VHH binders against Rho GTPase-activating protein SYDE2 (SYDE2). Designs and how they scored, part 16

Target 1, 120 residues: Rho GTPase-activating protein SYDE2 (SYDE2), of Homo sapiens (Human) (q5vt97r660to779)
Amino acid sequence: IDAFRHYSFSDQPKCSQYISGLMSVHFYGAEDLKPPRIDSKDVFCAIQVDSVNKARTALLTCRTTFLDMDHTFNIEIENAQHLKLVVFSWEPTPRKNRVCCHGTVVLPTLFRVTKTHQLA
Below, E stands for the ipSAE of ESMFold2; O stands for the ipSAE of OpenDDE; V2 stands for 0.75 times the mean of E and O plus 0.25 times the DockQ between their complexes.

## First folded at step 11 (VHH; framework vhh_surovatamig_d1)

Design t04 (from s03 with Y102T Y103W; at its last look DockQ between E and O 0.53; V2 from the best seeds 0.00; counts 0 for: pae E 10.4 > 2)
Fold by ESMFold2, look of step 11:
Structure t04 (fold): chain B 120 residues (1-120), chain A 124 residues (1-124)
Amino acid sequence: as target 1 above (120 residues)
Amino acid sequence: EVQLVESGGGLVQPGGSLRLSCAASGFTFSDYAMSWVRQAPGKGLEWVATISSSGGYTDYVDSVKGRFTISRDNAKKSLYLQMNSLRAEDTAVYYCAKVTFTWIEGSTTKYDYRGQGTLVTVSS
């Protein structure tokens, strides 16, 4: 994300603010997770494009509020607007997996427009 | 530094059995899912099996399901693959891998493997 902070504004199409192609994403890890319950320590990371799961990791153990995952992955995307990385707690019983944390990148904004982060 | 040392390969007749071992060091073994991957002569890398960090979840490629069993011992920092009913098609170098990301929907699976591997040859 911060690799594009020097990107200058250019003429962009007014129609179709979607991105297609191959994308490389380097994932260093996650911080400030909601910890898994004591009786379920397994998590997995999923990558979603416009709320559709495209890939996930195998199960990992998470015991703290951070997860160290130093990895680059390549995904194929078509007409996409949002890329989301989600860490789920895995539940062996038939119930909803719990979101431990997530982060979202708005793809057209990342590649087309320089944004100034606004104060809270 | 992460070290993965595979052992237990060898020459075996079709229908035979082998048990592979992997000794891990240089990382907190119990925090990571682990996999076996293999490479047949002249072929690309193929995922074989994965086991979760706790050992409570396993998954296998269809061609080995029912014949191979993955297991782990977190106290000994060791990963195992019991291979039964071996076939000529199972001939490959087998690698122990730390799992980082996997692609499910037809994408290339990503594994962190660093060992020399152990050769399994199934021949009459």
Scores: ipSAE 0.006, ipTM 0.169, lowest interface PAE 10.4, mean pLDDT 67
Fold by OpenDDE, look of step 11:
Structure t04 (fold): chain B 120 residues (1-120), chain A 124 residues (1-124)
Amino acid sequence: as target 1 above (120 residues)
Amino acid sequence: EVQLVESGGGLVQPGGSLRLSCAASGFTFSDYAMSWVRQAPGKGLEWVATISSSGGYTDYVDSVKGRFTISRDNAKKSLYLQMNSLRAEDTAVYYCAKVTFTWIEGSTTKYDYRGQGTLVTVSS
């Protein structure tokens, strides 16, 4: 098991490039989660590419500020630049999603070097 | 090893009721959303209902809304499907399924584990 590389979106250079292909994303977990409200502990992770919702996990129970996940997504991307992962909490009343945490990855710069990455 | 064992199926007349059960083991049941799916003779797998890990959210295929109720008991690691007002078209093998993820734009839901199923036959 290789060590995860710390990734800071804010430290990434501006990029005008785009990438296409099939991308596999595996989630191990989410940390620093803003916990959902008392009424619901249901959360899910949504995958967005350039602000387009592509996929989401099943509703999972959030018990702490860390969410254990073991999910793999295969996402086809076309002319894509940013991958955004958002953890939402589902609130049955008033039936809305609330952002618990999120992270963004600049895809072209990431895959310029290698095709596989482990990011934290 | 993950195991899902369905029970409760059988023969019932139209308008009748059945309650299906699914016993789960081999994983932290309370952490995962669960679904019921069914396969009618000669047809593909059809999603029926989903319940969130905590049980706070449920969803149903339109054809069973108001008739079926999905529930769970996390302490017993059990999933249930109360089926009322059964119709002939509800005839199928019903499976308990562990939900992985779904596409946001579509209805495609992924399951990593599914039981052997229990047969529900609705016939006069």
Scores: ipSAE 0.020, ipTM 0.365, lowest interface PAE 5.3, mean pLDDT 84
ESMFold2 (binder alone), look of step 11: mean pLDDT 80; pTM 0.800

Design t05 (from s03 with S30D G56D Y102T; at its last look DockQ between E and O 0.59; V2 from the best seeds 0.00; counts 0 for: pae E 9.3 > 2)
Fold by OpenDDE, look of step 11:
Structure t05 (fold): chain B 120 residues (1-120), chain A 124 residues (1-124)
Amino acid sequence: as target 1 above (120 residues)
Amino acid sequence: EVQLVESGGGLVQPGGSLRLSCAASGFTFDDYAMSWVRQAPGKGLEWVATISSSGDYTDYVDSVKGRFTISRDNAKKSLYLQMNSLRAEDTAVYYCAKVTFTYIEGSTTKYDYRGQGTLVTVSS
C-alpha cells in the first residue's frame, strides 16, 4: 500500500484548533493487532471522536495480526480534535472487551492542507 | 455477487413457532456478523437480532428476547432464526442482513446487503 502516508500521532504538534463537518472514513485494515484469545475471535473497531464513541463496526473475525477490512462510514463531527480508532476483541467469557490495537489522528492539522488523506 | 436468500416464512397462529433460514453466498460468510431485520406492514425496518461472525455473541431486540433465537452454521453459510411463542405483532417480512456498522448516535445499524425477505404472518 504505497499510496498510504505513514502517520505518527506522537509526531504531531499540539493543536488548539477544532473542526466540524461530515467526515467519511474508509477502513482498509488494521495491522499489528494483539490477537484475541483463540476461543474468542470476534473483533470490532470503535470510532471515537474526542473520547466519545460515535460508531463501531460489526463483529468481524480476527485470525491473524492483520485485520482485513473494507468498510466505509460517515460521521458527523462538531468542534472535534481527535479521531481515535480502537480495535476491540469481544470476549464472551467473561463478558468484556480487550484492546487489540488503536490509532489516533489529529483532525485539524490533517485537514488543514487537504480534504482527502490515506493514512497508515 | 453477494446473495442472501431467506426461507421458512408462512402463516402461523399466535403461540406458534417458525424457523427461518438464510442461505448466504458471494462473500466470506464466517467473517461477518449477521442480523435479522423485519418490516411490518406500514412500518419501517426494525432490527430483530444479531449474531457475531463466530456465533459466540448474540443480541436481540427486547420484544423478542426469550422467544427468538438467532444462530448460524458457518460451514453451511447459513443463518437461522428460531421464532417461538409468535405474536401478531411479529407479523412482518423478515430479512437476512449483512452487518457493517452500528452508529451509536441515533442507534442506527448499517447493512450493506439484505435478502429479498420472507413473509411471516401471525394470525388466528
Scores: ipSAE 0.051, ipTM 0.490, lowest interface PAE 2.4, mean pLDDT 87
Fold by ESMFold2, look of step 11:
Structure t05 (fold): chain B 120 residues (1-120), chain A 124 residues (1-124)
Amino acid sequence: as target 1 above (120 residues)
Amino acid sequence: EVQLVESGGGLVQPGGSLRLSCAASGFTFDDYAMSWVRQAPGKGLEWVATISSSGDYTDYVDSVKGRFTISRDNAKKSLYLQMNSLRAEDTAVYYCAKVTFTYIEGSTTKYDYRGQGTLVTVSS
């Protein structure tokens, strides 16, 4: 179960291995958020696997640089390398939502992957 | 301990109105989006409406748009659903729910907690 925190990131390294299965993720929260603009105090979070959105929250009010969400999520992953959690500020349409923070985990490094064989 | 207590259900004729209420305790209500979900007899849960923590943004399932209005009173830690122009298809147990995530694959919203529900019956 992994928590995500804000980091300053460069390009992520490419992993040669892939992971499939059901993954339980405990999201404690986020801290050191980029403050929302005065006219857009709401945020939402997205869970991405290899840059594909798997889940998102409804809008949450961001009162500080910290969000407390303390929840466990079960997601199905297939041939995956990276898990990302991204916190976006909500901007009025048509403005682009901006990233308040993100975290990335390289999945093969978190799992003890055992090769399995189907019986003939 | 999170507690959600729904009320305001009842028997109503088609075209009638009801106002559902949900009293929340055991968490910081003002920090979370809230939803109404419903379960018709013999069916799974259906998302009905969601309201942001501030109340500035709402969203509804298409079948209730223009008829139902979700609202909240953060001072009273309460969630509401005004249900107008009720139809027989709206018959269900209605639950209020604290929202954390919507799973985009399969479009299923994840609800951490929901109450015991309140029954709405639309029939003559």
Scores: ipSAE 0.006, ipTM 0.260, lowest interface PAE 9.3, mean pLDDT 67
ESMFold2 (binder alone), look of step 11: mean pLDDT 79; pTM 0.796

Design t06 (from s03 with T100K Y102L; at its last look DockQ between E and O 0.59; V2 from the best seeds 0.00; counts 0 for: pae E 10.2 > 2)
Fold by ESMFold2, look of step 11:
Structure t06 (fold): chain B 120 residues (1-120), chain A 124 residues (1-124)
Amino acid sequence: as target 1 above (120 residues)
Amino acid sequence: EVQLVESGGGLVQPGGSLRLSCAASGFTFSDYAMSWVRQAPGKGLEWVATISSSGGYTDYVDSVKGRFTISRDNAKKSLYLQMNSLRAEDTAVYYCAKVKFLYIEGSTTKYDYRGQGTLVTVSS
C-alpha cells in the first residue's frame, strides 16, 4: 500500500476503476495555506475517500501559510476511486469549518503495478 | 521519542476528588491535542476526555461530563485531569495520550500512549 504526498487540485481525471484494501498514506505537509483571519488557530487535516471522511488529525496550531506534518495514516477502503486531503480551520461549531487547502488523488493511477499470482 | 508520565492516582472514597497530572516530553507538546483514556480491570480502553492544542476545545465521554475537567499548561508541557464526584465506575488505570488519529465514521481512535498510567481506585 502506497504513501500519500502533498497534492494540489488541478487536473482530476475521470476514473471507472475502483480500489479496495488497507492503504498507508504518508503526509509530509502542505504549502500555500489560506492564512487565518486573526491570531493563530487550530487546524486539522481530514482524509476523505469518495467524499466520505475516513480519518482526521488532531488539532494543530496553524503557524504560517505552510503546515509541516510528517505523519502516516492507515485507512481501510472498499471500492474507492478518490482520496482527498483537506485542511480545515477549526471553529466551535464544526459545520462552519473553513477549508485552508486541499488535494485529490485518483487511486487507480497510483496503483499501476504488475501483480504476481500464486497457483495452489 | 514520546514520553508520558502520569501521576496523582490513589485510593479515594465515592464522592471524592483527585487531580491527575501528565508530564510530556519528546515532542512539541503545544502542537498536539491530548487525551485521557482509562482501562478498568478486565476491560478495554475507554476514551475519557480530549483537549485541543491551544486549549480552546474540550470534549468528554458522557459518563464524566460535569464531573471531570481536562486542562493543559503548554509552558510546563503538562496535561491535567481534575476528577470530582468520583464513583466506583471510575476505577481504572488512567493514561494520558497524544492523539494520533481522530476517526469520524465508526473507526477506533488511535492514540500514542506510552506511559505506565496511574491507578485510580474508588471504593469505600
Scores: ipSAE 0.007, ipTM 0.205, lowest interface PAE 10.2, mean pLDDT 67
Fold by OpenDDE, look of step 11:
Structure t06 (fold): chain B 120 residues (1-120), chain A 124 residues (1-124)
Amino acid sequence: as target 1 above (120 residues)
Amino acid sequence: EVQLVESGGGLVQPGGSLRLSCAASGFTFSDYAMSWVRQAPGKGLEWVATISSSGGYTDYVDSVKGRFTISRDNAKKSLYLQMNSLRAEDTAVYYCAKVKFLYIEGSTTKYDYRGQGTLVTVSS
C-alpha cells in the first residue's frame, strides 16, 4: 500500500489536456473544515468535474474541523481537466449551502504517470 | 453488524394514517442520513424521503409531499415515517435505508444498508 502523496494544486503546470473514462474516488476525510454556523451540523461533500456537479455524499454530522469519510464514488468523466471536492454545509436560514472547505486536482497531469493515486 | 428493522406497516383504508418505525443498530446512527424507500408490487424501488443525520434537513418525493413526514430520534436510534392521507398508490413494502451517497445527475441515491421492510397496504 502506497503512502499518501501531498498534492498542491498551485504547483501544477498549466494543463491543456483532457482525460475521459470512469474514475473511482474514495474519500477518507476532509481537514481544515470551517464548521457550520448554525445548530445544524449537517455537511456533505460534493464532487465536481469542471464545475459540473457529479455526485455528493450523504448529509453527515460535522463535529470538528476534521470530517471522517469512507465514501467511494465512480464518476464518469469526459474531456475533463479538474476534479473539485467541496464540503458544504446546509444553512436553513437563509436556505443555502455554505462552503466549508474544498480541494482541486488537475486530472490529466495526475493520470499521466499512473492510474492510481493516493493524495493528501 | 448493521441492522435496520422496520415496523408499523399494515392494512389501512384510503385516507388513513400509519406511522412506520425503523430501529437501527450496528453503526453510529446519528452520523448518517437515512431514507425511506418503497417498492410497490411489480415496480422498482422508489425513493420516498430522506432526513439528514441531525434531522435538520428533510426531502420528499413529490407524490408524498404534504402527506408524509420523516423524522428521527438519534438517542433511540430510530427513524420514523408518518404517513397521512394514504392512497392506494402508496401500497408498497417500505424500507429503512442508510444513505451512502447521491448522484446529483439523475438524482440517484445509493444505500449501503436496507432493512427487510414492512408492508403497507392501502385498500378499501
Scores: ipSAE 0.031, ipTM 0.397, lowest interface PAE 3.4, mean pLDDT 84
ESMFold2 (binder alone), look of step 11: mean pLDDT 81; pTM 0.816

## First folded at step 13 (VHH; framework vhh_surovatamig_d1)

Design u01 (from t02 with T50Y; at its last look DockQ between E and O 0.13; V2 from the best seeds 0.00; counts 0 for: pae O 9.2 > 2, placed apart)
Fold by OpenDDE, look of step 13:
Structure u01 (fold): chain B 120 residues (1-120), chain A 124 residues (1-124)
Amino acid sequence: as target 1 above (120 residues)
Amino acid sequence: EVQLVESGGGLVQPGGSLRLSCAASGFTFSDYAMSWVRQAPGKGLEWVAYISSSGGYTDYVDSVKGRFTISRDNAKKSLYLQMNSLRAEDTAVYYCAKVTFTYWEGSTTKYDVRGQGTLVTVSS
């Protein structure tokens, strides 16, 4: 089972391969959340493919450093390399999103290893 | 072949209740999020409720919150919609839909397959 690796937004793993198709991703949770503000408890998860936002959750309440999730996203991908999950904190004032945590996986490598993967 | 078959629709008075069922076949039901969508006469398709693959997460359109409950039984490959406190505006053909794509923009969802639908009529 391959899990997230934390990468900076500017530091993407190198990949020379691409994959296409319909991808189903089930999220079980996010660890090591770092909300930027104590009073900001509303978070949501975004799924990105090659820096393109493909899907997101509704607002969830962040109570601890671990966010329990049970979300499935079915995403059509074409010539894709990277899958990224980003947990954002919604701040009503000044009305902006802040990154709480993120993880990136290299899709071709992931699917080469196993057919079923769990990302948390 | 992927198939979805809805049932449970009918005529009900305002304030009444109905329970819709959807029988799924032809795919690994437990791997896919499912939705109920509806189409009222003369209107477009409207999303009603969403449930994650395991059933641990649900979401609803605002107009049905507190009245409708989506659930699933993966062992039986079945999707359900409990509808309470029905209103005239709930009148529609209700479809079970298999989720294939969730759009970021607009929070819209694409479905690749839906059933034949079951008619729910709420009228005095």
Scores: ipSAE 0.007, ipTM 0.310, lowest interface PAE 9.2, mean pLDDT 80
Fold by ESMFold2, look of step 13:
Structure u01 (fold): chain B 120 residues (1-120), chain A 124 residues (1-124)
Amino acid sequence: as target 1 above (120 residues)
Amino acid sequence: EVQLVESGGGLVQPGGSLRLSCAASGFTFSDYAMSWVRQAPGKGLEWVAYISSSGGYTDYVDSVKGRFTISRDNAKKSLYLQMNSLRAEDTAVYYCAKVTFTYWEGSTTKYDVRGQGTLVTVSS
């Protein structure tokens, strides 16, 4: 399917540490989205690790400034610093997708492990 | 609990038409993209059609383009597949599926197939 287009922002928090392993991520949702100009707008989320796309959601309806997703996905990461979620708008006619919102998680700050207990 | 109930299958001659329905419950239907998937005798699952959560975007496998139309009614929590100009190769059990996500480097999609499906037989 080549239905999706995306942007990748280059503005990310800096981190001096890296994480590797298989990561299960449960995404509850996104908030502070740009509200739709009409009753609803189709969106999708790209899931990125260090600005590299790893997965995307199907097209979802955004009714408010909050998107309730409640999804779990598994990704393999190697020497990664940032997990980024980018919400794009989708248009039914030829238009470039636009970023509605994004958030970045600095991965080392989420894990309190020594290198001997680091996820593989 | 997510429930998907397919109906509308049957026996039809080549060139004929059928309309499949899928009744959905146990989740917020309007928040999710949906697909029809089929399984021909002795074969694996084949994706047939996709519709976005709002219904504003659709896509089809090449072999059914121009013959099949996917649609949805979010108020009725229902998904439809209008099948025209049916061919023997369309014979399969058809399932509706909730679409969650797609991995970027490949088109591997996990289908949550919960129903029994509805059999479509195209035979002269």
Scores: ipSAE 0.014, ipTM 0.308, lowest interface PAE 7.0, mean pLDDT 70
ESMFold2 (binder alone), look of step 13: mean pLDDT 81; pTM 0.809

Design u02 (from t02 with T102E; at its last look DockQ between E and O 0.06; V2 from the best seeds 0.00; counts 0 for: pae E 12.1 > 2, placed apart)
Fold by OpenDDE, look of step 13:
Structure u02 (fold): chain B 120 residues (1-120), chain A 124 residues (1-124)
Amino acid sequence: as target 1 above (120 residues)
Amino acid sequence: EVQLVESGGGLVQPGGSLRLSCAASGFTFSDYAMSWVRQAPGKGLEWVATISSSGGYTDYVDSVKGRFTISRDNAKKSLYLQMNSLRAEDTAVYYCAKVTFEYWEGSTTKYDVRGQGTLVTVSS
C-alpha cells in the first residue's frame, strides 16, 4: 500500500460501464494500516462512490495494522462506477483526517462476476 | 448477549441537573463509539450525543451544546450523560446506543443495539 506517500482520490481504475440500484456491502476489516499517532488512536472508514461520500463508520480504536470490523452497510447508487473505502485517522485537534489505507473496486465488474463478494 | 442498561432518569425542575448512566455487557465496549439518543412523547428518535471508542472525540446536537456532557469509562464498561440546565423540551426517554455507521445522505446514524431507556421528565 503506497497510499501513505502519495495519495489521490482521482486515481481510479478505468471503467466504461455503470451500475444502479441498492448495494449491500459487508465489511470485514482493513489490513496494512499505517498506525495513527500514539496520542490519537481513533480511526473510521469512509465509504465513497465515485468520490461522493455515502457513509462512514463511527470512530473505532486502532491498536494494530489490522482493523477488525463486522459491519454491513446499504447504499443507493446511481450510474456508479467505483466504490472506495478509505480508513482515516481522526485527530480532534486541529480536527484533521489522515489516510491510513484505502481500496477501490470497479462496481460493474464486481456485479458481473457474481452476486456474492467479500471486500477487505 | 449484548446488553445496554440505562439508569439515572427521573423528575427534575427546569434548570436542574441529572446524570444518566449506561452499563454495557456482551461486547468489547472499548472498541465501539457510543451515543445517547432520546424520544420525546409523540416525536421520533433524536440523536443527542456521540463519543468515540477512546473518548477522545465527542459531538452533540446543537440544542444541548454547552449543557450536556457525554463521557465514558471503558474499564467499567459505562457510558454517562451529564445533563445541566435542563429544559422542558429535554423531556424524553433516553437510550444509550452502540454506533455502527453514520450516513451523510439524510444525516442518519445506524445503531446495532440500544437499551430499554430511562425516562427524564423536566417540569415545574
Scores: ipSAE 0.097, ipTM 0.540, lowest interface PAE 1.7, mean pLDDT 83
Fold by ESMFold2, look of step 13:
Structure u02 (fold): chain B 120 residues (1-120), chain A 124 residues (1-124)
Amino acid sequence: as target 1 above (120 residues)
Amino acid sequence: EVQLVESGGGLVQPGGSLRLSCAASGFTFSDYAMSWVRQAPGKGLEWVATISSSGGYTDYVDSVKGRFTISRDNAKKSLYLQMNSLRAEDTAVYYCAKVTFEYWEGSTTKYDVRGQGTLVTVSS
C-alpha cells in the first residue's frame, strides 16, 4: 500500500478527486516477473487509464524476470483516477494474452503506488 | 478520411499577434486531444501546445508559454491558437494534429499531421 514512485508530469494533478491533464510517465521497467521455466518470450506493456488502454509497446523479447524499458510516455487524461501499467506475455493462439505483472497508481494520491506482481 | 485544414498565418512584425484556426473532419473531434506543432525552415517538427478533448486542460512548450493560447470549439470541430508577442523564432509552418500514442523501442511521440499547414513569418 505504501509503495512510492517519482513521476514526471506536464501538469499538477488535482487531489482527492478525478484529475485531467497531459501527463508525462517515465517507465523504467518491470521486475519480479514470473520466472520463465523456458527460454525468453515476447512481451508487451500496456498503459491503461481507468481500465481503458491508452498505449502499448511493440513486442519485446524477455528472457529473465526483469524487463528493462526506459521511456517517457506523454498521455492525455481526463476525469481519471487510476493509471495502470501491465506487462503481458504475447500469445499467438486464440487464448488471451497473460499478465506477467502490473502496477497501479491512484492519481489523486500521486505519491503512493501499490505494486502487485501478477504472474502468468 | 481524417482532414485537418489550417488557416490564419501570414507576415507579421515582431511583437504582433495572429490567430490560427484548424477545421477538422472525418473523425469525432470531441473524443481527441489536439495539438499544434510547427516546423521552422530546415528543421524538424516541434510540439507547441496541446488541449484536452473537453478543453479543460492545456499545456505549452516553454518558449511560448504566456504568449500563446490554445483553444477549441467542439461544436464547430475547430482548434485555435492565439499567438501574441510574436518573435522571429516563432517563424514556422504551423500544423494542427490529432494526438495519438504509439511506442516502439526508443522515445517517440506521434502526431497525426494531415494538413498542409499555415505559414507564420515574423520579420521586420
Scores: ipSAE 0.005, ipTM 0.131, lowest interface PAE 12.1, mean pLDDT 67
ESMFold2 (binder alone), look of step 13: mean pLDDT 81; pTM 0.813

Design u03 (from t02 with Y57W T108R; at its last look DockQ between E and O 0.19; V2 from the best seeds 0.00; counts 0 for: pae E 10.4 > 2, placed apart)
Fold by OpenDDE, look of step 13:
Order: sequence, then structure tokens, then C-alpha cells
Structure u03 (fold): chain B 120 residues (1-120), chain A 124 residues (1-124)
Amino acid sequence: as target 1 above (120 residues)
Amino acid sequence: EVQLVESGGGLVQPGGSLRLSCAASGFTFSDYAMSWVRQAPGKGLEWVATISSSGGWTDYVDSVKGRFTISRDNAKKSLYLQMNSLRAEDTAVYYCAKVTFTYWEGSRTKYDVRGQGTLVTVSS
């Protein structure tokens, strides 16, 4: 089931439920990357739970609008509602991260539907 | 099959230099960040350095900053670690590792594959 949704950083889907446990996330890739600068080739994917950074990839080379990945994250979540995946580009000057793409899923809804999910 | 093969280790006196190499195969080397990690006798695995897939970014554990340099040649599918001003505390088996992810706090990095390692012994 594809429950991955694109949301603005300031807009989180409403959720009244919470979920806890060990969550395993496997990344197959990221689509529709929009690097803010042409010369910015280094990107990384961050995993956020309820606006808290939990894990990240190391810097990967962004060659196209699709970033092929084969990464698995094991994340402990406690009373969590939202999972956000964000691809950032690293810009050495002025030394900041820029958002290439992002998506959010509502965790309780996701796990209520099925135990196995594919997010794209 | 994914393989990482380290080489270049050996015995060196304090203050000496070594250059480690890692030959990668079985995966698209240029798509992955790579790390060197080490394990000293009786100690756990310690992160040493990481280089981005493109080579445009590097990071080091504090104890090796200014002494070690991580680099890569994607055309040759090779990872390198230039080790200068070696100290006794640098004695360890050094592993080349394919980075999977790092926990945000930065103290925990996961690797899906690493080599068999190469021993570096720094002793007078």
C-alpha cells in the first residue's frame, strides 16, 4: 500500500492516535527531486518522527530527479504519529541544507491498514 | 556479491605513515558513502572517517583529524585512508565499510557490509 504523501513542512496531517514500537523502513529511492542549485550534487535522506530527526543517510550523489537507494532504517518510536522522509541537499556554501523533496505518512493509519507497506 | 577488500596495513613506528586501500566490487560504488572503521584489541568498533559518494564531503573522528585523510576513486572503485603521524592508540584492525545510515545523534552508524580488515600496528 502506497501511503506516502507530499506535505508542506508546516502542515502535518491530523491524527488522534499514537503508535509505539520498533519500525523498519526500507528505502527504495526518492522521486521528483528538486535540487535548489545545479551545482549541489550531494544529498542525504533524513527520517523524522514527529518533527524529530531520528536517522539519516550519508551524503549520496544526486544525478537525476530520481535517487536510487537501498537503505534500511530501524527506528524506535514512542507515542508517534507522523513519519516524515526528507531529502536534503548539502550546500557547502553557505553551509546549509536545502530540501529537495519530502513526504509524510500518518503512522497509526498506516499500520491499521496492513503490517507491510511500500512507500514511494 | 558485494565485496570489500582492505590492504596496506602493517607494522609502523610512532610518527610513521601508512596508506590503506579498499577495493570494492559487487555494487555501484559511486552511489554510496564509504567509511573506515577500526577495532583495537579488546575494544569495540570505532568510526574513523566517512566520505560522501561523490567525495565532496568528508568527516573524521576527532582523534584522527589533521592526521588521517579519507579519499576515493570511483573509477577504480577504491577507497583510501592516508594515515600520518601514527600513534600507538591507532593500532587496530581497519575495515572498509559501506554506509547504510547514521542515527541523528551521530554516534551510531550502520553498515551493511565491511571487509575482512587490515591490521595496523603502531609500535616502537
Scores: ipSAE 0.132, ipTM 0.591, lowest interface PAE 1.5, mean pLDDT 83
Fold by ESMFold2, look of step 13:
Structure u03 (fold): chain B 120 residues (1-120), chain A 124 residues (1-124)
Amino acid sequence: as target 1 above (120 residues)
Amino acid sequence: EVQLVESGGGLVQPGGSLRLSCAASGFTFSDYAMSWVRQAPGKGLEWVATISSSGGWTDYVDSVKGRFTISRDNAKKSLYLQMNSLRAEDTAVYYCAKVTFTYWEGSRTKYDVRGQGTLVTVSS
């Protein structure tokens, strides 16, 4: 049951507060979703870096309180601190999409763990 | 290349029925929600109905609820609109549309209208 895993960059900045480079993020899925309304089963997933949308999936059918993502995002980031995955319910009218779940990773924290293990 | 081909339109009397079809190709049909939109003479596009990628969720503009039924067959890559109890105000060119999301546009959906449409004329 692992929605996220540790990520590293091939071109990482030496500054512990910021991360830059090309990032490949593989999401396995989400659990305990706030399900779409009874008459809506489609969702999409957006990946946000510092609250800016970078990529999204096509519409996916969500049949349960969990979603098997099995999806890889390839994104370029610059001076980033937060990576967030948001699962939105799809709605036919504007201003009705809602958040079904989200998860956030603080990138400098993840990078510090990775860098320490590599040096030691 | 995305292709959407509408058919089944024609001239009908008020109270009559038509069944519209849309044949889809050039994309993985089962991954996308699909919509019908229509354009009355001299007007802009109006959303009519949407069906989820699996077919388990549907929604309709209020003026057609109870009269129109959207459906799909993912194996045949086809979208349908059963139109019953037709009224003069239903007269329009009907288009099927792939529902497409963009990177960010205020969490709004966008409709990819690609076909020539199929004309439905309801008159006595």
Scores: ipSAE 0.007, ipTM 0.175, lowest interface PAE 10.4, mean pLDDT 68
ESMFold2 (binder alone), look of step 13: mean pLDDT 81; pTM 0.807

